# VHH binders against p30636, part 20

Target 1, 243 residues: p30636
Amino acid sequence: MSKKLKPFEILEDSCASVCIWLNGEPTAISNRAENLWNKAKYRVATDGAVNEILKRKSFVEWPHIICGDFDSINKQIDTKNAKVVHLPDQDYTDLSKSVQWCLEQKTLTSWEFENIVVLGGLNGRFDHTMSTLSSLIRFVDSQTPVIVLDSRNLVLAVPTGDSNLDVNLEMTTKMCGIIPIVQKETIVSSIGLKYEMENLALEFGKLISTSNEVTTSQVFLKSSSSLIFSIELENWVYKLDSL
Short names: E, the ipSAE of ESMFold2; O, the ipSAE of OpenDDE; V2, 0.75 times the mean of E and O plus 0.25 times the DockQ between their complexes.

## First folded at step 11 (VHH; framework vhh_podentamig1)

Design n6 (at its last look DockQ between E and O 0.05; V2 from the best seeds 0.00; counts 0 for: pae O 14.4 > 2, placed apart)
Fold by OpenDDE, look of step 11:
Structure n6 (fold): chain B 243 residues (1-243), chain A 120 residues (1-120)
Amino acid sequence: as target 1 above (243 residues)
Amino acid sequence: EVQLVESGGGLVQPGRSLTLSCAASGFTFSSYYYGWYRQAPGKQRELVAAITESGKLYADSVKGRFTISRDNAKNSIYLQMNSLRPEDTALYYCARYTEGSWTSSGFDYWGQGTQVTVSS
């Protein structure tokens, strides 16, 4: 069966989301991201994000959860009424640990949410960007979608097999990428792109589907391995979110 | 010259059925994938149904009601639309998806469209 992916549902008011604020470049957090953060049912900040949140205290709500290894947090920072969760495992990235913890809350507690929105993680240190992508792939088969966004991009992992992506064309420039990232043969077919693929082998160092374009609100993908899907957000939509 | 010509559109009442046809010419029909798009006034173009190597694909809004098929001998694609609703009102396009390398691919060909209007 084809997996239905609706990454743009995170922008709907009726959607209950967990938002994870990652440490990263301050400029990566747009007004749109702040809005998503503020309306999130559960706000989770990594220890590194706390400083940025404090700088934006006039515009953003305080996190419900602060989590991490606390290596980078200023000890003088008042956590206020936030629950502090220590995640000491160094074998995994902060994002991966945070996502895992959130999913566990859904199973073990009364937490109810439809998706996880990750704010940041695509800018600044390139190795951090790669870590973000790795985390997306780790959870690609999760029943809870994980969507990463910054001021310009919306990114998610696409699982092996058949997928149907629901795309809000008005919210984007339609510019997109289908990127092979796992160390397996990645044969891809598509429906709904300007440059369609038919059993095309995507591989770094050869051919990858960047600078493609979504041409319809429904994109169908068939892949032998997990993919990264990226789409560019429209600037005028950003302006509307600032109102 | 590549040509796709849609037919079968019209005005129907809700709950009725309609079959759209698309006749293709000017190329090797069996070498391509095909689909149906629709565009309603003031709305974005959307994929309705497609035939791929993985099988038949449908938009959620039409699943269980619409059926896409092809006849290679007749160089034609069909869209059987059952249980039509007012929200199905749109201009419907037949589309050819290019096969081959990604770099040689462009946007698919489509016809001029056939109007489907569902109204009581």
Scores: ipSAE 0.000, ipTM 0.181, lowest interface PAE 14.4, mean pLDDT 88
Fold by ESMFold2, look of step 11:
Structure n6 (fold): chain B 243 residues (1-243), chain A 120 residues (1-120)
Amino acid sequence: as target 1 above (243 residues)
Amino acid sequence: EVQLVESGGGLVQPGRSLTLSCAASGFTFSSYYYGWYRQAPGKQRELVAAITESGKLYADSVKGRFTISRDNAKNSIYLQMNSLRPEDTALYYCARYTEGSWTSSGFDYWGQGTQVTVSS
């Protein structure tokens, strides 16, 4: 009855993922993000991300798919061997369209993957960050989890009801937030946080749970509405030599 | 003026109980949420418990031992502290919540504090 959420699986070598490179501030893309991109079973770039990928061509594999509505490119995209997918719907964000397209590939093209990982979308224009969070909520009930990652943050949506969240404590500073962005009454109870909530109403302009801290590798959340969960990543992995 | 006045502190033996009270004045009590914080010598002030209209939050170190409550008719909030330990020794502050995060700058007014000392 409890939904199991395992967002740190994206960092395991055996995890088959789709990685979507969304437009974002270049400084938010880290070596960790580049490694996730390179190991991804399917690499999907939005049309505005192509120039950033070109800047990193010594460290970053070329995308399998380049998608978008293509009105953000000032010149012809050099697609090389990538498949070009036109997603013209102006009623949805680039992220929502690309996620939906990837999910459709499970039936239409028999793609096999366990997670969708999004790089970018948490920095730059703030309204784009809000759009990223909206997209996470839109797909919160998908059988395939959607996780957003940058150099400092791992962010996912948590559905209504009971959820058990696996946390790799060693990969984090443990600092976390439980954010009530859905415009519905949001009552939360928790186990596994430094500050435990008991039927606590969360609402922007009233009370939100930022600067909380994960204390266990298994966090239970019960919520009357979908939530955004964020956790700050530890940078210790950048101290190791490769291989 | 907004005032929050704590009382009920004292010296107690480990394993015993105390009830802290906080009397509020100078504002509409029922319009706000409240918390108890504590500060031991040489340490940062830490959140102990908080209360909304009906929801509660507890630090993991006190959950199951401490209970926060409020009485809107008496403009008061309370902290029932059971199974007290020497580690609970601190100045305890009552605070009024306005907005933001319980673990950040969400509180705008603080009481003077009441000392709780747990030792044999």
Scores: ipSAE 0.413, ipTM 0.795, lowest interface PAE 2.8, mean pLDDT 86
ESMFold2 (binder alone), look of step 11: mean pLDDT 80; pTM 0.795

## First folded at step 13 (VHH; framework vhh_podentamig1)

Design o1 (at its last look DockQ between E and O 0.01; V2 from the best seeds 0.00; counts 0 for: pae O 13.9 > 2, placed apart)
Fold by OpenDDE, look of step 13:
Structure o1 (fold): chain B 243 residues (1-243), chain A 120 residues (1-120)
Amino acid sequence: as target 1 above (243 residues)
Amino acid sequence: EVQLVESGGGLVQPGRSLTLSCAASGFTFSSYDYGWYRQAPGKQRELVAAIYEKGKLYADSVRGRFTISRDNAKNSIYLQMNSLRPEDTALYYCARYTTGSWTSSGFDYWGQGTQVTVSS
């Protein structure tokens, strides 16, 4: 069965989301991102994000959860009324640990949410961006989608096999990438792209499907390995100014 | 055409109250979130209050004094401003937060603003 992926549902008011605020460049957190954060059913901040949140205290709600390895909390961060969750596992990134913890809350507690939205994971230090992608791949088979976004990009992992991606064409420039990021043979077929793939081997150093274009609201992907899907978000502010 | 039109601004003495209104048209009002911004001369625009499906947000400077509300039947957003202070003097903007796009500004439409002046 084809896995249905609906990454754009995070922008719908009816959708209950966990929002994870990662430490990152301030520019990664736009006012739109603040809105998503404020609207989230559960707000989860990494310890590194707390400082950024404090700087934006007039614009953003306080997190429900502050999680991390607390190496940084030793710096006497006022957590106020947030629940502090210690995640000591150093083998995993803050994002991975945070995502894992959130997913566990579905099982262990009464937490109900449809997706995890990650803010601040795509810019700044490049190695952090790569870490974010790694984390996406880690949870690629999760029943709960993990979506990372910033002001320009929406990124998610696509599992092996058949996937059906719902794409809101109006919310994007339609520019997209299908990226073979795992160290396994990645044979891809697609339906719904400008440059369609038919059993095409994608590989870094050879052929990857960047600067592709989504042509339909439904994109079908078949892949022998996990993929990263990236799509460029439309900046409506600029378009409106041109009208 | 999407429109947001603010009203209710004016000159008031400190300690007085004003209610700002924002009338929306040209789109499904209930489908969006909204906020009030203000910009004082020489200062950056700042969020004053926001109303989301899940709650309300206030700037620290206005918390306890201002109340944001909405009326879907009237396609309107309101900002009740109590205990006004001179530092509240600014041009106040109503803004629609984007639901169908991702922008750096956080909203895709705002009005022309209504002037609030608090002076003795």
Scores: ipSAE 0.000, ipTM 0.187, lowest interface PAE 13.9, mean pLDDT 87
Fold by ESMFold2, look of step 13:
Structure o1 (fold): chain B 243 residues (1-243), chain A 120 residues (1-120)
Amino acid sequence: as target 1 above (243 residues)
Amino acid sequence: EVQLVESGGGLVQPGRSLTLSCAASGFTFSSYDYGWYRQAPGKQRELVAAIYEKGKLYADSVRGRFTISRDNAKNSIYLQMNSLRPEDTALYYCARYTTGSWTSSGFDYWGQGTQVTVSS
């Protein structure tokens, strides 16, 4: 009945993940993200990310899979030894298509993984960020969690009903948001936040929970609709000495 | 003239209860949301509880002990404070919410406050 969410597992040393690299915006990929990519059991890049990966050849491993709609743009991409997968469906975003394809590999092949982590998709064009959030909601009930991460943000969807969310407090500034993006009545109750909600209606244009703060490593959320949960990651760059 | 007038503060012993009231006037009471803030000596003003059209918000420090409510017929907001502790000692303010997000800048009018002192 209660869903257990463990989004920080993707940052732990024993987690088997698929890592999807969307769109190669140069400043979106941090050392943490590069480490996740390099350690991923399966590395999947969209065709839009290939040039950025190539520019970073000294820091990042080459993808196992390069996917995209190659037919519509007639581009010549050097795929090297990566398997090329054509995902031409124009009705879905690059993220939705790549996630769906990865999930299918559990049944069609012997792929075994516990999480899908997505790099990119929170930067650049704002409408692409909105599309990323829509995709998270689309897959909210998947048995395999989908988590989006960049240098500053960890973002996931929280399903309708009761959820317990594990938070690694050491890796976060604790600043968080609970965002009601589904177009349905959204009533939320919580335990483990600085501002606790009690059957509180959230709605864009009226009240949304931004600048809330996680106070415990276990956060309970009860919601009448799916939510987006975001939390700010600790920026280690400012903790190192600078020359 | 928008007015919010708090009352019901006083000196109480730890573990006891107290009810604060806030009388509102000069505007359509049912059109707004409300909150209670407090400021302890030497500390910043902090949100204690808020009441919205649907649902309530509580600071984690008072969850389960305090209850916010309102009565549209009396144009009043209440804070029921149970199991009072010395650290609840503060000047308590009633506030009206109209703008922005729920934190820090969400309230646009404040009362003068009512003092609550919890000591043996």
Scores: ipSAE 0.545, ipTM 0.840, lowest interface PAE 1.7, mean pLDDT 85
ESMFold2 (binder alone), look of step 13: mean pLDDT 81; pTM 0.811

Design o2 (at its last look DockQ between E and O 0.90; V2 from the best seeds 0.00; counts 0 for: pae E 2.9 > 2)
Fold by ESMFold2, look of step 13:
Structure o2 (fold): chain B 243 residues (1-243), chain A 120 residues (1-120)
Amino acid sequence: as target 1 above (243 residues)
Amino acid sequence: EVQLVESGGGLVQPGRSLTLSCAASGFTFSSYYMGWYRQAPGKQRELVAAIYEKGKLYADSVRGRFTISRDNAKNSIYLQMNSLRPEDTALYYCARYTTGSWTSSGFDYWGQGTQVTVSS
């Protein structure tokens, strides 16, 4: 009766994910993110990410799919055995087009996956980070969750209504934010945070919930509008090879 | 001139109740988030509760025991403190929020505080 959000499942070996590698500068990809990429059931690189993948060829598997409008790919580059998908629409971001394309593969082909994980969308140019957040909100109601990672952050959208968020407390510093990014009245109630909200209005320029802290492994959120939830990952999550 | 004046502190036994009041003046009271912070000796100041219109926020450590309320006609906020524990001993400040983090950096005016001491 409420939506269950299990974002830490992407860090489990048994999770079947699509991993999308965006061109972020600098790319905050750690050993753990490289392992997540390598274990992904489907690896999708945007055209701007190919050069970074080439620099890391000793550590990362080649993508299954290279997509984009190809302004960023050097014409001399060998795509090898990756399928090249041209996504020319100038009205949408690379992330939105990539996510949409992946979701279409579930309905149009035999692709089977539980999550879409995005790497490289939280660093480099700040306006690209804002575009990543916009894409998360666009897909907040998708049956397939979209989660963005870097070495320090796990970020997802939380839909309107009631949500229960499973948190692996050992993988986090517990520091979190509840961000009212949509242009609608955003009234939030929560259970499982250091600073609990009861029908509290959140708004940029007034009050937003940053520097909050998760206190339980299950966090309840009720919201009148979609939210961005962010949580800071423990440093060891990105230094250990066993996860 | 913005003024925030706390009152109602005192010495109480564990398990008892106390009500703090904060009278505000010098601004449009209904337009602001208002809150209570506390600081124990040698500790950092921490948020206890906040209120805006009908919305409330509580530190997890006091949720279910403390209730914040607001009376716009009297330009006042209150903190009803039930089931008091020795750990609640602190100087309690009334504060006005403007913008920013839920930490003290988002509050621009503070009272002088009222002492609450919970001991046998």
Scores: ipSAE 0.404, ipTM 0.785, lowest interface PAE 2.9, mean pLDDT 84
Fold by OpenDDE, look of step 13:
Structure o2 (fold): chain B 243 residues (1-243), chain A 120 residues (1-120)
Amino acid sequence: as target 1 above (243 residues)
Amino acid sequence: EVQLVESGGGLVQPGRSLTLSCAASGFTFSSYYMGWYRQAPGKQRELVAAIYEKGKLYADSVRGRFTISRDNAKNSIYLQMNSLRPEDTALYYCARYTTGSWTSSGFDYWGQGTQVTVSS
């Protein structure tokens, strides 16, 4: 069966989301992106994000959860009414740990949400961007989609096999990338792109499908390995207000 | 010296078929992605199809109508064009792909082109 992916559902009012605020460049989170944070059913801030949230306190709601190893924040920071969750495992990134924790709340508690929206993680240090992608791949088979976005990009992992991506064309420039990021043979077929792939091997150093374009609101992908899908947002922050 | 020589173009009526050929020389043919581009008058050059090994790529405008293939023994690629339309009228170029995007910058060698004209 084809896996249905609806990354743009995060914009729907009826959609319950966990929003994770990562540490990152302030410019990665526009004022409009704050709306996603404020609307989220569960607001989760990594320890590194707390300072940024404080700077934006006039515009953003306080997190429900503050999580991390707390090595990056001042120990004297008032967490206010947020639940502090210590995630000491250094083998995983803050994003991975946060995502994992959120997913566990579905099982262990009464948390109900449809997706995880990650703010930040694509800007600043390039190694952090790569870490973000790695985290996406880690959870690629999760029943809960993880969507990473900033002011310009929406990024998610696509699992092996058949996938059907819902794309809001109005919210994008239609420019997209299908990126083979795992160290396995990645043979890809597609429907719904400007440049359609037919059993095409994608590989770094050879051919990756960047600067492609989505041509339909439904993109079908068949892949022998996990992929990263990236699509460029059109005036993302501004257009969010119109939805 | 890298050489790419296209052939097979011509004047055809809409709905008809043509097969383009490109003969390559001067490099290890099997090691490269190869592709077809086309340029209509007054328009930018655009990718039509590309091939490496068994993998293929098609512009959405030609998907289902055109088929790209290659014969490594003959150092050649082919473009079978079915159900031709007036909008397919263009100079068609054979090109060798280098690493990069599917834009013209991703290709480093081009043939002289073969003219395809679809007209009633």
Scores: ipSAE 0.530, ipTM 0.835, lowest interface PAE 0.6, mean pLDDT 90
ESMFold2 (binder alone), look of step 13: mean pLDDT 80; pTM 0.808

Design o3 (at its last look DockQ between E and O 0.01; V2 from the best seeds 0.00; counts 0 for: pae O 15.6 > 2, placed apart)
Fold by OpenDDE, look of step 13:
Structure o3 (fold): chain B 243 residues (1-243), chain A 120 residues (1-120)
Amino acid sequence: as target 1 above (243 residues)
Amino acid sequence: EVQLVESGGGLVQPGRSLTLSCAASGFTFSSYYYGWYRQAPGKQRELVAAIYEKGKLYADSVRGRFTISRDNAKNSIYLQMNSLRPEDTALYYCARYTTGSWVSSGFDYWGQGTQVTVSS
């Protein structure tokens, strides 16, 4: 069975989302990201994001949850009414721990949401970007989609097998990439791209599908391994702010 | 001397088929990947199909109609073109490249091209 992926549903008003704010470059958080944050059913900030949120306090709602190892929050930051959640496991990134915690709330509590939106994590330190991608792969088989956004990109992991991606073409430049990120043979076939792949082996150092283009609102992917899908967002500050 | 020589082009009616050939010489054929490009008058050169170590790539406009293949014993690349359309009219180029992107900048050598004209 083909897995249906609808990453752009996060922009729909009817969609209940968890929004995770990661630490990152301030410029990575656009007005669009602020709107997603403010509209999120559950707002989760990592400890590193709190400072940025404070700087933007006039524009963004306070988080419901502040989570992390709090090694960096030695400074007496007023958490206000936010629930502080300590995530001490150092074997995982702040993002992965946060995502895991959120997913657990679906089963352990009354939390109901359809997807997890991650703000930040793609800009600034490159190793942090890689960490973000690793975290996406970790949760690739989750029943809850994890979508990472910044001002320019929408990124998600695509699982092994058959996938059907819903793409909002109007919200993108259509420029996209299919990236073989795992250390396994990644054979990919596609339908819905400018450059269609037929059982094509993608591999770093050889061939990866960057600078591709989505041509339809439905993109079909068949992959022997998990991969990363990235699509460039249109800089329609006004259109997205209206969503 | 590195050479790529295309052949098989011509004038055909819509719906007909053509097979293009590219004969390579002057280098180790098996060490490279290959592709077909086309350029119509007044348009930019565009990738039609590529064949790699494992797998193939097709422009969406030719998917299902064109097939790229290679014969290492003959040092040749082929493009089987079925169900030809007027919009397929172009000068078709054979190209080689090693690793990298399938965009034109990734290919390092080109043939002179063979003309394909599809007209009623």
Scores: ipSAE 0.766, ipTM 0.914, lowest interface PAE 0.4, mean pLDDT 91
Fold by ESMFold2, look of step 14:
Structure o3 (fold): chain B 243 residues (1-243), chain A 120 residues (1-120)
Amino acid sequence: as target 1 above (243 residues)
Amino acid sequence: EVQLVESGGGLVQPGRSLTLSCAASGFTFSSYYYGWYRQAPGKQRELVAAIYEKGKLYADSVRGRFTISRDNAKNSIYLQMNSLRPEDTALYYCARYTTGSWVSSGFDYWGQGTQVTVSS
């Protein structure tokens, strides 16, 4: 059965999302991301993100939830009216713990949402970026999609098997990557890319699909292992400034 | 020493077919991967098709019309071109890929090319 992936739905006004703000490079969060945060049904900040949110207090809403491991430095954070959630597991990343906690709220507190969108996690320390990608793969089979967004990128995991991916071409530069991050045999076929793959083996150190280009608004991917799909977003802020 | 020699080009009418061949010599043929590239006058060289250890890659503009294949016994690579269009007019190059090469760069040898002209 083909899985339908609609990652651009997070940008629709009617979409009910949880938005998780991770720490990251300050310039990675665009006006698009701030608007998505402000309109989110549930706003969750990791304790490492609070300083960046404070810098932007005139532009962004305060989080509903602040979560973290709560060592002694966390007592100095003014949480205002945000609920504080302790996520102490040292064996998992802040992103993985935050996503897992949010998914549990559908059952435990009857939260209702269609997507989890993560702001940040693709910049700064590179090993943190790798951890973000690992977390996307960890949750690839969740009924609730997890999408990472920053000023330049929209990134999601694509499951094993057949997937049909809807792309809002107008919001992108169309430049994309199909990355075989899972350490298993990864054989990919595609329809809707400038460079079409036909049972092509992808492997770091041999062949990976970077600088590919989406040519249609519906992209078919068949893969023997989970993939990371990345697409570059059009930066309207800089485009408007140049016009 | 390393040689890639293309053949099979010519002048054909739209809708017709051609088969391009590339004969390889001077190295162990089965140890490498191969692609066909084309360059029209005033245009950049572009990938047409590639054949790797596992699987194939096609430019979207030729998918369904062109088929790349290889014959290790004959040290040859082929490009079957069906339903030819005027925009397929170009000089076609056979190229040898090193492991890890992607479509836009990273092949290490190519031939002199064979001209394909699609015109009424």
Scores: ipSAE 0.619, ipTM 0.857, lowest interface PAE 1.4, mean pLDDT 85
ESMFold2, look of step 13: ipSAE 0.603; ipTM 0.850
ESMFold2 (binder alone), look of step 13: mean pLDDT 80; pTM 0.810
ESMFold2 (binder alone), look of step 14: mean pLDDT 81; pTM 0.814
OpenDDE, look of step 14: ipSAE 0.566; ipTM 0.858
ESMFold2, look of step 16: ipSAE 0.458; ipTM 0.801
ESMFold2 (binder alone), look of step 16: mean pLDDT 80; pTM 0.810
OpenDDE, look of step 16: ipSAE 0.000; ipTM 0.209

Design o4 (at its last look DockQ between E and O 0.01; V2 from the best seeds 0.00; counts 0 for: pae O 12.3 > 2, placed apart)
Fold by OpenDDE, look of step 13:
Structure o4 (fold): chain B 243 residues (1-243), chain A 120 residues (1-120)
Amino acid sequence: as target 1 above (243 residues)
Amino acid sequence: EVQLVESGGGLVQPGRSLTLSCAASGFTFSSYYYGWYRQAPGKQRELVAAIYEKGKLYADSVRGRFTISRDNAKNSIYLQMNSLRPEDTALYYCARYTPGSWTSSGFDYWGQGTQVTVSS
């Protein structure tokens, strides 16, 4: 069965999302991202994000959850009324730990949400960006989609097999990439791209499908291995004076 | 045509209250979120309050004093401003957030504004 991926549902009013605010480049968090944060059913901030949130206190709601390692909590961060969650496992990134924790809340508690939106994971240190991608791949088979956004990009992992990706064409420039990020043979077929693939081997150092273009609101992907899908968001510049 | 029309502004003394209204037309009111912004002369426009699907957001400077609300039946947004201060003097704007909009600000329609002046 084809997996349905609906990353743009995060923009729907009826959609309940967890929003994770990661530490990262402050400029990566646009007003758009602030709005996603503010409307999220559950707001989860990593310890590193708290300072940035404080700087934006006039524009963003306070997180419900602050998660991080014990060392970060000891930095005398004012958590106010947020629930502090200690995630001591150092084997995984902050994003992975946060995502895992959120997913566990679905099973262990009354948390109900349809997707996880991640803010701040794509900018700043390049190794952090790679870490974000790794985390996406880790959860690629989750029933709960994890979508990473910044001011310019929407990124998610595509699982092995058949996937049907819903794309809001109006909200994007349609420019996209299909990236074979895992160290396995990645044979890809596509429907709905400007440059269609038919059993095409994608591989770093050889051929990858970057600077492709989505041509339909439904993109079908068949892949022998997990992929990263990236699409460029339309930048409607209404510059509201912000911090 | 999408329209937001603010009203209720005026001159008031410090400590007094004022209620701003924003009447929306030209779209399905219940499908959107809303906020109030203000801009004082020589200052940047700033978010005062917002009402989303769940919860309300207030600027730190107005928290506890201002209350944002909406009435879907009247296609209106309100800002109850209590304990007004001189620093609250500004042009106040009603703004619409369009779900599904990819604008950088998230708020894509604005009213013309209503002037609030707090002076002794």
Scores: ipSAE 0.005, ipTM 0.213, lowest interface PAE 12.3, mean pLDDT 87
Fold by ESMFold2, look of step 13:
Structure o4 (fold): chain B 243 residues (1-243), chain A 120 residues (1-120)
Amino acid sequence: as target 1 above (243 residues)
Amino acid sequence: EVQLVESGGGLVQPGRSLTLSCAASGFTFSSYYYGWYRQAPGKQRELVAAIYEKGKLYADSVRGRFTISRDNAKNSIYLQMNSLRPEDTALYYCARYTPGSWTSSGFDYWGQGTQVTVSS
């Protein structure tokens, strides 16, 4: 049985989602990202994100949770009604700590959510982007999917084996990439791409699948190792998700 | 001298089959990957199929109908084209791909092409 991946459900409605605002000024945040944040069931901000939320206080809802090592929060930021959670430095990244904490809430506090969307982590220092991809792979086998989003990109990990990925073609340019970042042989077959792979070995330094294109609303991937899948979102200039 | 020489094109009726061949010379054949591109009049050249160290890649429009293969003993690449359609009419090029290179097409040497015309 193939695993079903539905990352665009979060973009259509985030009412069953945790939204993590990771840190900094996410230069690629759009009105779509703000709408996702505002409608999320649980809003979690890392300590590095609080200043950006304050700058946007007339457009974005205050977080339910503010978490981190409190390096940035110690300057007496008004936390209002947000719960403050201390996640001390233990050599884990902010993304990994935030995701792990949210997953623990499903068992410890009876939080109910179907997926986690992360805002940030695809811009700025390149090594932070690599860390984001590493974290996606770390959580690829979680029963709660994790996606990373900016104004141009939707990025997720695809597990080993068979996966069926639902794509909302109206929300994308269809340009996509299939990236073999795991240090294991990665052999891929696909259905639903402009360039179909048939038992194709992907490897950095030899061949990777970039500038491919989704041709159907359901993309099948069979892979011998976990993958990073990226797809380019439509560049929106007008309001999304108005009711 | 690097040479890629295509053959096997011709005029065929829809639904029939053709096999294109590409004979390679002037380099170590087994060190490279290969592909077939096609170009219809007034259109841009498009990738049809490629064969790599492990696995193959096909354009969506030909998947299930075309099969690329290689024979290292004969220094040759083949494209088996089944269930031909009028829209497959084009000049077909054999191309060589240097492993690990980045180019817009992914291929660095091209043959002169062989014409395939599918018409009733």
Scores: ipSAE 0.480, ipTM 0.814, lowest interface PAE 2.2, mean pLDDT 84
ESMFold2 (binder alone), look of step 13: mean pLDDT 81; pTM 0.812

